VH-VL binders against Active breakpoint cluster region-related protein (ABR). Designs and how they scored, part 22

Target 1, 199 residues: Active breakpoint cluster region-related protein (ABR), of Bos taurus (Bovine) (a6qns3r647to845)
Amino acid sequence: VKISVVTKRERSKVPYIVRQCVEEVEKRGIEEVGIYRISGVATDIQALKAVFDANNKDILLMLSDMDINAIAGTLKLYFRELPEPLLTDRLYPAFMEGIALSDPAAKENCMMHLLRSLPDPNLITFLFLLEHLKRVAEKEPVNKMSLHNLATVFGPTLLRPSEVESKAHLTSAADIWSHDVMAQVQVLLYYLQHPPISF
Short names: E, the ipSAE of ESMFold2; O, the ipSAE of OpenDDE; V2, 0.75 times the mean of E and O plus 0.25 times the DockQ between their complexes.

## First folded at step 14 (VH-VL; framework fv_ramucirumab)

Design z3 (from y3 with heavy chain G104N; at its last look DockQ between E and O 0.05; V2 from the best seeds 0.00; counts 0 for: pae E 4.0 > 2, placed apart)
Fold by ESMFold2, look of step 14:
Structure z3 (fold): chain C 199 residues (1-199), chain A 122 residues (1-122), chain B 107 residues (1-107)
Amino acid sequence: as target 1 above (199 residues)
Amino acid sequence: EVQLVQSGGGLVKPGGSLRLSCAASGFTFSDYYMNWVRQAPGKGLEWVSYISYSGDYTDYADSVKGRFTISRDNAKNSLYLQMNSLRAEDTAVYYCARELVLSNYYDAFDIWGQGTMVTVSS
Amino acid sequence: DIQMTQSPSSVSASIGDRVTITCRASQSISSYLNWYQQKPGKAPKLLIYAASSLQSGVPSRFSGSGSGTYFTLTISSLQAEDFAVYFCQQYYSTPYTFGGGTKVDIK
C-alpha cells in the first residue's frame, strides 16, 4: 500500500509501522552490534509484519517481546515491499544523474531539488528515517554500524529502478547492477553526510 | 524577523462566511507545514487544520470538515482559511502557526500569528 | 480521537516554588507531546517539544518528562514571568489535541 494512502488512513505524517519499529530500535537496539545488518529470524519478521498489516491489538506486546533484529528486519521489509520505493520510481533516474554530478554546487542544488520534489508523506518519512540512521551511526563505537554500512543496507531498499527503467537500460546486467547499487548507496550516504537543514 | 501577521476576522451571522489570511515573512514559507488553531473566549486551544508544504495534503478537525478549507499561496507567502456555514460555536480567536519539523522525532508549533477574532452572532 | 487530560486546572504558587503540571493521554502517544505557555491576550509560546526537549531560549528551570500516557512539566523555581496558563498538546495523530490548561497564579 502506497505511503500517502497509509499516512492519510492513519492521520499521521509517518506510517505507524515505521514509527513503532524505529522507536523500539531507539529504546533497546541502538547498542546492538550489527543492527540493521544482521538478519532477524524470518518467521518472527513475517509474524510481526502480519500483525501490523492486520492492525492487531497484540502489536505492542509483540514489539516488547520480539528480538530487536527481527524488529529491524520488519522495518527493512516494509520499505522493500512498498509498491513504489520511498524515493519513488519517477525520481529514480534524476537521483542517479544527480549523484553523478561533479560540480559540488550543482550537485547540492540538484539533490535538494529532488527532495523537495518528493510527495510530502515520502519526504517526511525519509527525513524521519534519516535522522534515526544518523543516531544509529553516532553509536558506531558500540554497534559497529557506520554511515556507510547503513547506506549499504538502506540505499538499495529505498531507491531502486522500476520494471520499466530496468528494461530501458539493459546492455549488461552485471554492469548495470553493480553501477546502480553503488549509486543507490551513494545517494543515501550523501544525505546522511549532508543532511537537509530545513524544508 | 520571523513573523506571521493575520487579518480577515470580524463579526458574521450564523451561516455566513469569512476568509482569514496569514502573511509570512522572515523565513522560507514553502518549507513548512502550516496550521490553524482556535481558542474560544476563556477556553482552551483546539486544532483546526493543517496544510502540507505544497498544499497537496490537508486535514481537518471533525467539527469543521466540509465547512472550512485551508489553502496556501507559496508565491505570496500567504496562508488562508475559508470558513463557510459558520456557527456560534466557531466564535474564537484564530491563530495561524508554523509547524517545525523537529530533527529528533516530532513536530511542534514554534511560530504563531497574533490571533484574529471571529465572532458568529445573530 | 486522543483526549488529553491536564491537572491541576489551577495552582497558586509563590516565587521560588517548585510547580509540577500533569498531562495524561487517553492512549499511548509515545513522546509526541509539546508544552506551551500562554499569557493573557497573547499567542501560545512553545516551551518543550518531544516531551522533554527545551525549545531554544527557554530557561533551564523548565523541564518536561514522560512517555506513553503520562507526562509532566516542572518549573523548578518559579519566577515572576512564569505566571501564565500552560497547555500540553499531542501530535501523535490528527486531530492534534490540547490539554484543558493549567493556570499558574501568584499566591
Scores: ipSAE 0.401, ipTM 0.786, lowest interface PAE 4.0, mean pLDDT 89
Fold by OpenDDE, look of step 14:
Structure z3 (fold): chain C 199 residues (1-199), chain A 122 residues (1-122), chain B 107 residues (1-107)
Amino acid sequence: as target 1 above (199 residues)
Amino acid sequence: EVQLVQSGGGLVKPGGSLRLSCAASGFTFSDYYMNWVRQAPGKGLEWVSYISYSGDYTDYADSVKGRFTISRDNAKNSLYLQMNSLRAEDTAVYYCARELVLSNYYDAFDIWGQGTMVTVSS
Amino acid sequence: DIQMTQSPSSVSASIGDRVTITCRASQSISSYLNWYQQKPGKAPKLLIYAASSLQSGVPSRFSGSGSGTYFTLTISSLQAEDFAVYFCQQYYSTPYTFGGGTKVDIK
């Protein structure tokens, strides 16, 4: 289900699953070594995701007993399984171009414009996630998760090519694909290292 | 009484424009997503567009994308559909519909306007 | 886009008959399906939402079931006022799509 549909149905600016996973991570997982990098148990992640999808009344109870890495994994999985990536298919090429700009001023203008070009549900959720990841990174001395590490984990998940573009990349050189992955990471890193947009 | 009353429509030549209106009453208009759904003569229903509570988010069927614009004025309890570059295949009865957005991921079109006929013909 | 295939396209029935209409989705839509009734010259009327929830004011003879890709609308005992066209609609994702409709005619 598209994020815009979820937020519509929930009458919330940020999906419930995102809010709850973030809350739980910040509650008891923010200092966990390798949080978001360490994979949770797949079956636990799937089970938790299913409970959210079903809007089960026992979500909170399940969260309280769930391994923190599974919760973290559930958050990643949610974004990965979105029909459209959080930063949208439409803007993917533009993000790739923007992050590649050599002039700092031009890059800033472009990246901020692109951020403002996101649909509201996407933007608000993205900003919510950015703030969370920044808080996680503040605990780097303990959890060993830098902004770069977190960008590496989430970048390709939040910003990914459409199916059509993905096919195009498969036909391209491995180096091009690698550069795209790096660019995806750099896009997220950029926003993690720069002030949030004011509306 | 909760109701939607439509106006506008009519006959227009291909390439022409029309603007449909839908007036809401009996409920808090701004608390609902609003939709347009159309039905060609003797055919089924086709979703056209929706607009969010405050109008800050919209979506369209591919068949009308770039040509139609959905908007709302919550102060006037009104929904609009600006239709430009009309084509023969746009000929249909157009309905405005309130989207009942329930908690727990469920929604439906629970209130409909009476419909307005749009005919695009040379 | 998610395609909704509705069957049958038409059915002739008598008062008191049990009528079943099916709707298949081209992909799983969980329970995000609604059923509508439309009479000639009138706007559609919501009957069932979330695959199986009866809309307020709708007679209990109407029921919906199903999940994933297969759904059914059942009229347990057809009444005179039930002769109409029925549509399923998915709201799993945009574009929202409707089935082709099923016309319930009097035998």
Scores: ipSAE 0.331, ipTM 0.756, lowest interface PAE 1.6, mean pLDDT 92
ESMFold2 (binder alone), look of step 14: mean pLDDT 93; pTM 0.943

Design z4 (from y3 with light chain S28G S30R S31N Y32D N34G; at its last look DockQ between E and O 0.03; V2 from the best seeds 0.00; counts 0 for: pae E 17.8 > 2, placed apart)
Fold by OpenDDE, look of step 14:
Structure z4 (fold): chain C 199 residues (1-199), chain A 122 residues (1-122), chain B 107 residues (1-107)
Amino acid sequence: as target 1 above (199 residues)
Amino acid sequence: EVQLVQSGGGLVKPGGSLRLSCAASGFTFSDYYMNWVRQAPGKGLEWVSYISYSGDYTDYADSVKGRFTISRDNAKNSLYLQMNSLRAEDTAVYYCARELVLSGYYDAFDIWGQGTMVTVSS
Amino acid sequence: DIQMTQSPSSVSASIGDRVTITCRASQGIRNDLGWYQQKPGKAPKLLIYAASSLQSGVPSRFSGSGSGTYFTLTISSLQAEDFAVYFCQQYYSTPYTFGGGTKVDIK
């Protein structure tokens, strides 16, 4: 289900699954070594995702007993399974070329404009996630997760080409794919390293 | 002076091909998204295609998808539109247009070429 | 696709008149709307971008307003050179789409 539909249905600016997973990670997982990098148990992740999808009343109880890596994995899975990536199909080309701009002022103007160009539910959720990841990175000495590490984990999940664009890239050289992934990571890293805009 | 100068076009039979060109001057061509817009005789404006700064990304109107190809040569400050499998309904004046760059890159078209007439007729 | 409905299709006015043209989008496009003027045999000319920002070199008698789905172009005092066709355009998402146009004629 598209994020805009979820937020409307839940009457919330940020999806419930995102809020709850983030809350639980910050509660008891923020200092976990390799948080978001270490994979949780697939069956646990699927079970937790299913409970969220069903809007089960036992979600909170399940979260309290669930392995933290499974919860982290559920958050990643949610964004990955969105029918449209969080940063949208429409803006994908602009993000990819914006991050590649050589002039710092031009890059800043471009990246900030693109951020403002996101639909409201996408933008608010993205900003929510950014703040969370920044808090996680503050614990780098303990959890070993830098902003770059977190950008590597989430970048390709939050920013990905449309199906048509993806197919076009499949015919490209391996080096091109590598550059695309690198750019996706750099986009997220950029926003993690720059102050949020006011709205 | 900032300008776009178009060339190409003309009369072609259905199923034929044409290539339009648009030469840019007076600005850094590679810093702008470029577009093609067409206008059938006595009709309104129809967006045809866009191409990103480096040309890595393109998009097309459904009416021309699979038949038209937009491309650019930044070294030559040139924009192109390859039109294949032309149809009668493709008859129009075709304009190249630059997207305005102020706060962002998805914006209105501030510079236009003079237009090139394409006529598809048997 | 986002449909742009422009009204009226034509308007007759006199020099000095106030002229208002409306554009409605089938869905929210925030302020990603432009207004163009086109004279016979010429390319469109950008008048307004971002719904309300006046393009450089355009007379101040032109103004734009609106956000979301409802937008207006206003000519506060029509001049002789303003008789032309006007188009709105959304550039919120592809495919970019234009209104049907409004012809401003001399009364």
Scores: ipSAE 0.017, ipTM 0.621, lowest interface PAE 6.4, mean pLDDT 91
Fold by ESMFold2, look of step 14:
Structure z4 (fold): chain C 199 residues (1-199), chain A 122 residues (1-122), chain B 107 residues (1-107)
Amino acid sequence: as target 1 above (199 residues)
Amino acid sequence: EVQLVQSGGGLVKPGGSLRLSCAASGFTFSDYYMNWVRQAPGKGLEWVSYISYSGDYTDYADSVKGRFTISRDNAKNSLYLQMNSLRAEDTAVYYCARELVLSGYYDAFDIWGQGTMVTVSS
Amino acid sequence: DIQMTQSPSSVSASIGDRVTITCRASQGIRNDLGWYQQKPGKAPKLLIYAASSLQSGVPSRFSGSGSGTYFTLTISSLQAEDFAVYFCQQYYSTPYTFGGGTKVDIK
């Protein structure tokens, strides 16, 4: 299900599953070593996702009792399973071009323009996630997650080429694919290091 | 050469105090968590304490909590263990050890000091 | 506290033998496990981190496997310098506990 459908249905700017998972990680996961890097138990992740999908009354109880790495994994799974990545596949080539700019002022203008080009649900959810990931990285001495580590986890999850673009890469050299992964990481790292102006 | 050189051991009576030192060289000391590990004569290894990069975060084994204090001086590339209210059970070789924080998220101890003996006996 | 149980406590082996040491955790520790070698009068030396990753400079005859609660260290062809005591260590949560050790003796 598209993120715009979810936010319209919920009459909210950020999907409930994203808000609840982030809130729980901030309550009891900020100091977890390897948060977001460590995989939770897959059956727990799928169970929690199913409870969110059904909007089951047990969701808040399940959140409070569940392993925090499974909650972090549920958040990652939500973004991974979106029909289109959070930063959209239509803007993917533009993100790849923008991150490659050498001039800092031109890069900032381009990267901010790309954010403003996102649909509102995507943009607001991305900014919500960014703010959270910055707080996680501020606790690196305890959780051992740097900005780079978080960008490595979330970059490819949030920014992926379209299915058409992916097939084009598969018919070309595999080296292009490895450069894309590096750039995906760099896009997210850029925004973590250069917080967008508040909207 | 990456190394940890220890000093400060010795014989003390029960209830006494001792301060162990560990001098680091060959790496950027302030980028690493540091640990103390001890080994009683003829026995296995027991983790004692860690200290974070800046020294703001510490933790201790229950057996030493309230009696031992880990500290570091990043300007002097030195790690310390202040041991107070010593007991016979604290008799051991004490090792300082470096964690693999940036390259291994799971904190294996890749560089160890040579060890220093602490004997607590009346 | 997470208890680490090593088996066997000792093993006698000849040069060229395959030696397997096991380590069992009292609860799941994912792959947060290291293996160390210690010779008499010396500090421990890291062999394996993250259950299976070989530390730089350690010979490829050493290998580690496992996750969760059950882990093994294997020496595929024992050499003269491998006669030592071996320890596992979990670093999933403090206190970072060690196994009781396994002495590998010649013969």
Scores: ipSAE 0.000, ipTM 0.451, lowest interface PAE 17.8, mean pLDDT 86
ESMFold2 (binder alone), look of step 14: mean pLDDT 93; pTM 0.951

Design z5 (at its last look DockQ between E and O 0.23; V2 from the best seeds 0.00; counts 0 for: pae O 6.9 > 2, placed apart)
Fold by OpenDDE, look of step 14:
Structure z5 (fold): chain C 199 residues (1-199), chain A 121 residues (1-121), chain B 107 residues (1-107)
Amino acid sequence: as target 1 above (199 residues)
Amino acid sequence: EVQLVQSGGGLVKPGGSLRLSCAASGFTFSDYYMNWVRQAPGKGLEWVSYISYSGDYTDYADSVKGRFTISRDNAKNSLYLQMNSLRAEDTAVYYCARELVLSGYDAFDIWGQGTMVTVSS
Amino acid sequence: DIQMTQSPSSVSASIGDRVTITCRASQSISSYLNWYQQKPGKAPKLLIYAASSLQSGVPSRFSGSGSGTYFTLTISSLQAEDFAVYFCQQYYSTPYTFGGGTKVDIK
């Protein structure tokens, strides 16, 4: 389900699954070594995701007993399974171009403009996630997760080409794909290292 | 000048109905969510309802759900609140308010002058 | 629903005083909070949006801060026209909810 539909249905600026997973990670997982990098048990992640999809009343109870890496994995899975990436298909080429700009001022203007170009549900959820990841990175001495590590984990999940565009690059060299992944990581890292835009 | 001018309201018996109107001017009406907020005498503010740009989405406070209906006519730059099955506790000054949307940050930046609704036997 | 608890309910102050009003949310609302000023017989007026952004035309003596569940509105130097009732409001989720209000009176 598209994020704009979810937020309207839930009457919330940020999807419930995102809010609850983030809350639980911050509650008992923020100092976990390798949080978001370490994979949770697939069956646990799927079970938790299914409970969210069904809007089950036992969500909170299940969360309280669930392995923290499964919860973290559920959050990643949610963004991965969105019918459209959080940063949208439409803006993917623009993000790739923006992050590649050599002039810092031009880059800043471009990247901030792109944020403002996001649909509201996407932007609000993205900003919510950024703040969470920053808090996780503050515990780097303990959890060993830097902003760069977190950008590596979430970058390709939040910023992806459309299926059509992806297919167009299937014949591309492995090096081109690698460069795209690096750019995706750099985009998220950029926003993690810069203050949120003011509106 | 950007403004909202309200009309309607008045005295009604319990179980009765009223329709409030809010006329917008000075801005592109269809570009904004519109809201109703009420304030009982000597009390605080209570959000009542909102309506989306084209009117395709609406929401209500539980206290008025099923009794009140928000609507809009963008061609007439008008917002409405149909209030049915009115109760004594619905007595309040009702305000229409424009919801300012700033990249997902919303606020009521323009308000009508308010309309008094009194429900009494 | 998200409950907004505003404190104090009233405060007496003098011209030139620093006045601070607090708003607490029953759950995290990030920075999705607005502040309004209301004078008797008038509609509320927007002062601060997004917790800390000053609305256009509002004097710089007004400022907002906070995130999550704790927010503050500060009047650095109270002026005669600032005696009014102030409300916080969350727009994190519907139903939108307001604080109970804080009346700023003349000491």
Scores: ipSAE 0.016, ipTM 0.594, lowest interface PAE 6.9, mean pLDDT 91
Fold by ESMFold2, look of step 14:
Order: structure tokens, then C-alpha cells, then sequence
Structure z5 (fold): chain C 199 residues (1-199), chain A 121 residues (1-121), chain B 107 residues (1-107)
């Protein structure tokens, strides 16, 4: 289900599953070594996702008892399973071209314009996640998660080629595939390293 | 200086229509969600409606759905509220408000001066 | 819709007093709560956002606390300019509902 449909249905600017998973990670996962990098148990992740999909009233109790790496994994799974990546299929080529710009001022103008081009629910949810990941990285001395580590985890999940582009890549040279993944990471890292974003 | 200047209030009869305007200055208008909030005489605050950055997303309080339409013109830095089928209970001071929708919190940080709308026969 | 219940409806207090205003939500709203001050004939003014974060330019005698369903606004040492009506507001989901207000008057 598209984020715009979810946020309209929930009458909230950020999907409930995103808000609840982030809140729980901030409560008891911020000092977890390898948070977001360490995989949770797959059956726990699927179980929690199913409970969110059913809008079960008992979900808060389940969140409080569940392994924090499974909660982090559920958040990652949510973004991976979106019908369209958070940063959209339409803007994917523009993000890839923008991050490759050599001039820092031109890159800044382009990258901020691309954010403003996102649909409102996508932009607001992205900024919500971005600020959370910055808070996680502030605790790097304890949790061992740098901004670069977090960009490596979330970059390819939030910004990925469409099915058409993915199939074209499978028939192309390996260096094109490696370039896309590196660029996906660099896009997210660019925003993670950026001063607080206010439009 | 950042400000919101309102106009368009007045006296109307039940069933009538009125259009409220809110002019923004001192900030980039298109970067913000905008809201209408009303306050009946001697009463508390009631949220009426919001409109997103581009105008593509709106929402309304149940009491005004189908009767009120929020809109914006980003080229003119202006917010509007078209009020149709007005009722006596719509009598209030109407405020426009700028909403910060950043980093997962929302707050009405800049308010207009308020415009009185009176609906009576 | 999420109902916000403020108490008390009014408070009579003297300059220098500590004043506490409470706000209860009909369901959990996490920390998605703002506090506003409104003086007669004026628009509301933002004091506190995210339950406990002080808005720029607001004196440090104002503080907010709470999460979930129960929140407080505290004025540690009441000043003459603090006599006003105070409103809480949830932003967890629309409609963004306000509490009924608390009028703070001199004794």
C-alpha cells in the first residue's frame, strides 16, 4: 500500500508502523551494538509485520516484549516492501545524476530541489527517518553505528531502481551495478551529513 | 519580518458565503503547511483545516467538511478559506497559522491577527 | 477523534507562585503535544512543542512534561505577563484537537 494512502487513512503525516518502530528503537535500542546492521529473527519480523498489517490493538504490548533487532528489521522490511521506494521511481535517475555533480553549490541546489519534488507524505516520512538515524549516529561510541553504516543499510532500501532498470542492470556490466549501489548509499549519506533540513 | 496578514471577514446571513484571505511575508510560503483555526466568542480553539506545501493534500474538521474549501496560491504567497452554507455556529474569529512540518513534529509557530466572521439573521 | 481534557478550567494565583496545568488525551499521543498561551484580543503563541521542548524566546520558567495520555505545563514563578489562557493541542492525528483552556488570573 502506497505511503500517501496510508497517511490519508491514518490521518497522520507519518505511517503508524514507522512512528512506533522508531519510538521503540529510541526507547531501548539506541545503545544496542549494531542496531539496524544486526538482523533480527526473520519469523519475529514477519509476525510483527503481520500484526501491524492487521492493525491489532495488542501491538504496543508486542513491541515492548520483542527483541529490538526484530523491531529494527520490521522497519527495514516496511520500506523494502513499499510498492514504490520512499524516494520514488520517478526521481531515481535525478538522484543518481545529482549526487554525481562535481560542483558543491550545484550539488546542494540539486539535492535540495529533489527533496522538494517528493510527494508530501514521502518527504515528511523521509525527514522523520533521517532525523532518527542522526540520533542513532550520535550514540556511535556505544552502538558502533556511524552515519556511513546507516547509509549503507538504508540507502539501497529507500532509493532503488524500478523493475525495468533492475532487469537492464542484470544484463549490464558489474561496474554499473556497483556504481548504482555506491550512489544509493552516497545519496542517503549526503542528507545524513547535511545540517538540519528546513524548507 | 515574518508575518501573516488576514482579510475578508464580516457579517453574513445563514446560508451565505464568505472568503477569507491570509497574506504571507518574510518567509518562503511554499515551504509550509498552512492551517485555519477558529475561536467562537468566549470559547476555546477549534482546528478547521490544513493544506499541504503544494496544495495537493487537505483535511478538514467534520463540522465544516463539504462546506469549506481551503486553498493556496504559492505564486501570490496567499492562503484562502472559502466558506459556503454558513451557519450561526460558524461565528468565530478565524486565524490562519503557519505549521512547521519538520523532523516529525508539528507546531503552529506563526499566527495571523484573526478575522471576525459573524453569521446571524 | 482524540479528545483533550484540561484541568483546572481556571486558576487564581499570585505573582511568584508555581502554577501547574494538566492535559489528558483520550488515547496515547506519545509526545505529540504542544502548549500555547493566549492573551486577551491576541492570537495564540507557541510555548512548548513535542511535550517538553521550549520554543525559542520563551522564558525558562515555562516547562512541559509527560507522554502518552498525561501532560503538564508548569510555570515555576508566575510573572505579571503570564496572566493568560493556556491551551494544549495534540498533533498525533487530525483533527488537531485543543484542550478547553485554562485561565490563569491574579488572586
Amino acid sequence: as target 1 above (199 residues)
Amino acid sequence: EVQLVQSGGGLVKPGGSLRLSCAASGFTFSDYYMNWVRQAPGKGLEWVSYISYSGDYTDYADSVKGRFTISRDNAKNSLYLQMNSLRAEDTAVYYCARELVLSGYDAFDIWGQGTMVTVSS
Amino acid sequence: DIQMTQSPSSVSASIGDRVTITCRASQSISSYLNWYQQKPGKAPKLLIYAASSLQSGVPSRFSGSGSGTYFTLTISSLQAEDFAVYFCQQYYSTPYTFGGGTKVDIK
Scores: ipSAE 0.373, ipTM 0.771, lowest interface PAE 4.4, mean pLDDT 89
ESMFold2 (binder alone), look of step 14: mean pLDDT 92; pTM 0.942

Design z6 (from y3 with light chain Y32W N34A; at its last look DockQ between E and O 0.06; V2 from the best seeds 0.00; counts 0 for: pae E 5.3 > 2, placed apart)
Fold by ESMFold2, look of step 14:
Structure z6 (fold): chain C 199 residues (1-199), chain A 122 residues (1-122), chain B 107 residues (1-107)
Amino acid sequence: as target 1 above (199 residues)
Amino acid sequence: EVQLVQSGGGLVKPGGSLRLSCAASGFTFSDYYMNWVRQAPGKGLEWVSYISYSGDYTDYADSVKGRFTISRDNAKNSLYLQMNSLRAEDTAVYYCARELVLSGYYDAFDIWGQGTMVTVSS
Amino acid sequence: DIQMTQSPSSVSASIGDRVTITCRASQSISSWLAWYQQKPGKAPKLLIYAASSLQSGVPSRFSGSGSGTYFTLTISSLQAEDFAVYFCQQYYSTPYTFGGGTKVDIK
């Protein structure tokens, strides 16, 4: 279900599943070694995702009892399963072009303009996630998760080629595909290192 | 000088309409969500509505949904509340308020207008 | 709708006293809570956001605490200019509901 539909239905700026998973990770996962990198138990992740999708009354009970790596995995799964990636199909080529700019001032103007081009629910949810990931990285000495590690996990999850672009890449060399993944990581890393201007 | 200056209040009969205005200055208006909050005489505060910085997203308190319309004109740095089918229960001081969206999940209403009185009576 | 229950409704205190105002949410709002001060005939003024973060220009005698469903505003050493009505507000989800207010009178 599209983020804009979810946020309107919930009367909230950020989807409930995102808010609750982030809150739980901040409460008891900030010092977890390998948080977001280490896989939770797949059946736990699918079960929690299903409970959120059904808006089941058990959500808070499951969150309190669930392994934190499964909660982190549920957040990643939510973004991966969105009908359109958080940073949208429409803007994917522009993000790829913008991150490749060499002039720092032009790059910043372009990258911030791209954020402003997102629908409000996508933008606000992305900024909420960015702030969380920055807080996780502040605890790198304990949790072993750098900004680069987090960008590696979330970059390809949030910024993906569309089904049309993916089919075009089926005919491309594997090294072209791996360069796309590196650029996806660099986009997220850029925003982690360069906090957005208030707008 | 960050400022929200309001106008458009007054006395109106039940079933009537009014349009409230809120003029912003001293900040980049289009960077902020805007809100309306009302306060009946001698009573507490009630949130009425918000509008996103682009105007594409809005929400309303149930008590006003379908009767009130929030809008903005970013070129004129202005926020509006169109109030239709007014009832006695809508009598209040109406405030416009600024909200930071970029960090808004930890922010509240940091700048308020001076308030505009709306009185609905026969 | 998230109900915000604020207590007490009124308190009389002397200059220098510690005053604590309580706000309870009907469901968890995490830390998405603000405190406002309103003086007679004036618009509300933001004191605390995110449950515990002090707004710029607000004296350090004001502090907030809490998360989930239980929150407090504390004035550590009451001053004459602190006479006002105080209210909490959740901004976790709309409608962004307010507490009923607490009138603080200086004895």
Scores: ipSAE 0.277, ipTM 0.728, lowest interface PAE 5.3, mean pLDDT 88
Fold by OpenDDE, look of step 14:
Structure z6 (fold): chain C 199 residues (1-199), chain A 122 residues (1-122), chain B 107 residues (1-107)
Amino acid sequence: as target 1 above (199 residues)
Amino acid sequence: EVQLVQSGGGLVKPGGSLRLSCAASGFTFSDYYMNWVRQAPGKGLEWVSYISYSGDYTDYADSVKGRFTISRDNAKNSLYLQMNSLRAEDTAVYYCARELVLSGYYDAFDIWGQGTMVTVSS
Amino acid sequence: DIQMTQSPSSVSASIGDRVTITCRASQSISSWLAWYQQKPGKAPKLLIYAASSLQSGVPSRFSGSGSGTYFTLTISSLQAEDFAVYFCQQYYSTPYTFGGGTKVDIK
């Protein structure tokens, strides 16, 4: 289900699953070594995701007892399983072009424009996530997760080509694919390192 | 007291237009999604339209798309339904309804207006 | 569109009776289901939301259960004021759709 559908259904600017996972990570996982890098137990992640999907009343109880890496994994899984990436299919080429700009001023203008071009639910959720990841990175001395590490983890999940484009990339050289992944990481890193836009 | 008070409606010929109003009181109107639901005489309930907090998002039943427009004025705590190109099958009692807000999830319609009868007839 | 099939269309019961109404969805709607009571000439009244959550102020004799595609509304002990038409509604996705209704009449 698209992020816009979820936020409408929940009548929230940010999906409940995102809010709750972030809250729990910040509550007891923000100093966890390798948070978001370390994979949680797949069955736990799936179970938690299912509970959210089912709107189960026991969500909060389950969260309180769940391994923090499973919760972190659930957040990643949510974005990965979105039918459309958080940063949208439409803007994917533009993000790739924007991040490749050599002139800092041009890059900034482009990247900020693209950010403003996101649908509201996508933008608000993205900004919410960025702030969370920045808080996580503030604990780098403890959790060993830098902005770059977090960008590496989330970049390809939040910004990815459409299925059609993906097929096109599969026909490309492995080096091209690697460059795309690098660009995806750099896009997220860029937004993590720059102040958020006020709307 | 939380309530929705409706006005408008009446008798109109096919092809005509009507505008329904729904005045909210007793709650922060802008914090709620609002809906219109109609009920033909002796029939069940049919969802017509919803509108988001600020009005940025709307949706309609296929039966009314292109003919009906939902809108709101949060400053006036009012919900509206502009009905154009009315048809006989649009004859119904129209209700405005507030969506229940719970932590994390949107829910059912917990507050309803008293209803307004719309009759489309030659 | 998600079709909501409600059964029975009508039921005759006596005060004190246990009444059960069912609602089936054409596809899974998780727990995004509500139950309403409607009396003649009145707007519907919310009874149950999220399939099983009792709306504030609604008597405890009303209960909802189910998930996915099958749901039930139960009145444990029918009271005089409970004779009405009941509707289920899915709000999983638009268009929101209602069941056909169940009229609970006095036997």
Scores: ipSAE 0.040, ipTM 0.659, lowest interface PAE 3.3, mean pLDDT 91
ESMFold2 (binder alone), look of step 14: mean pLDDT 93; pTM 0.948

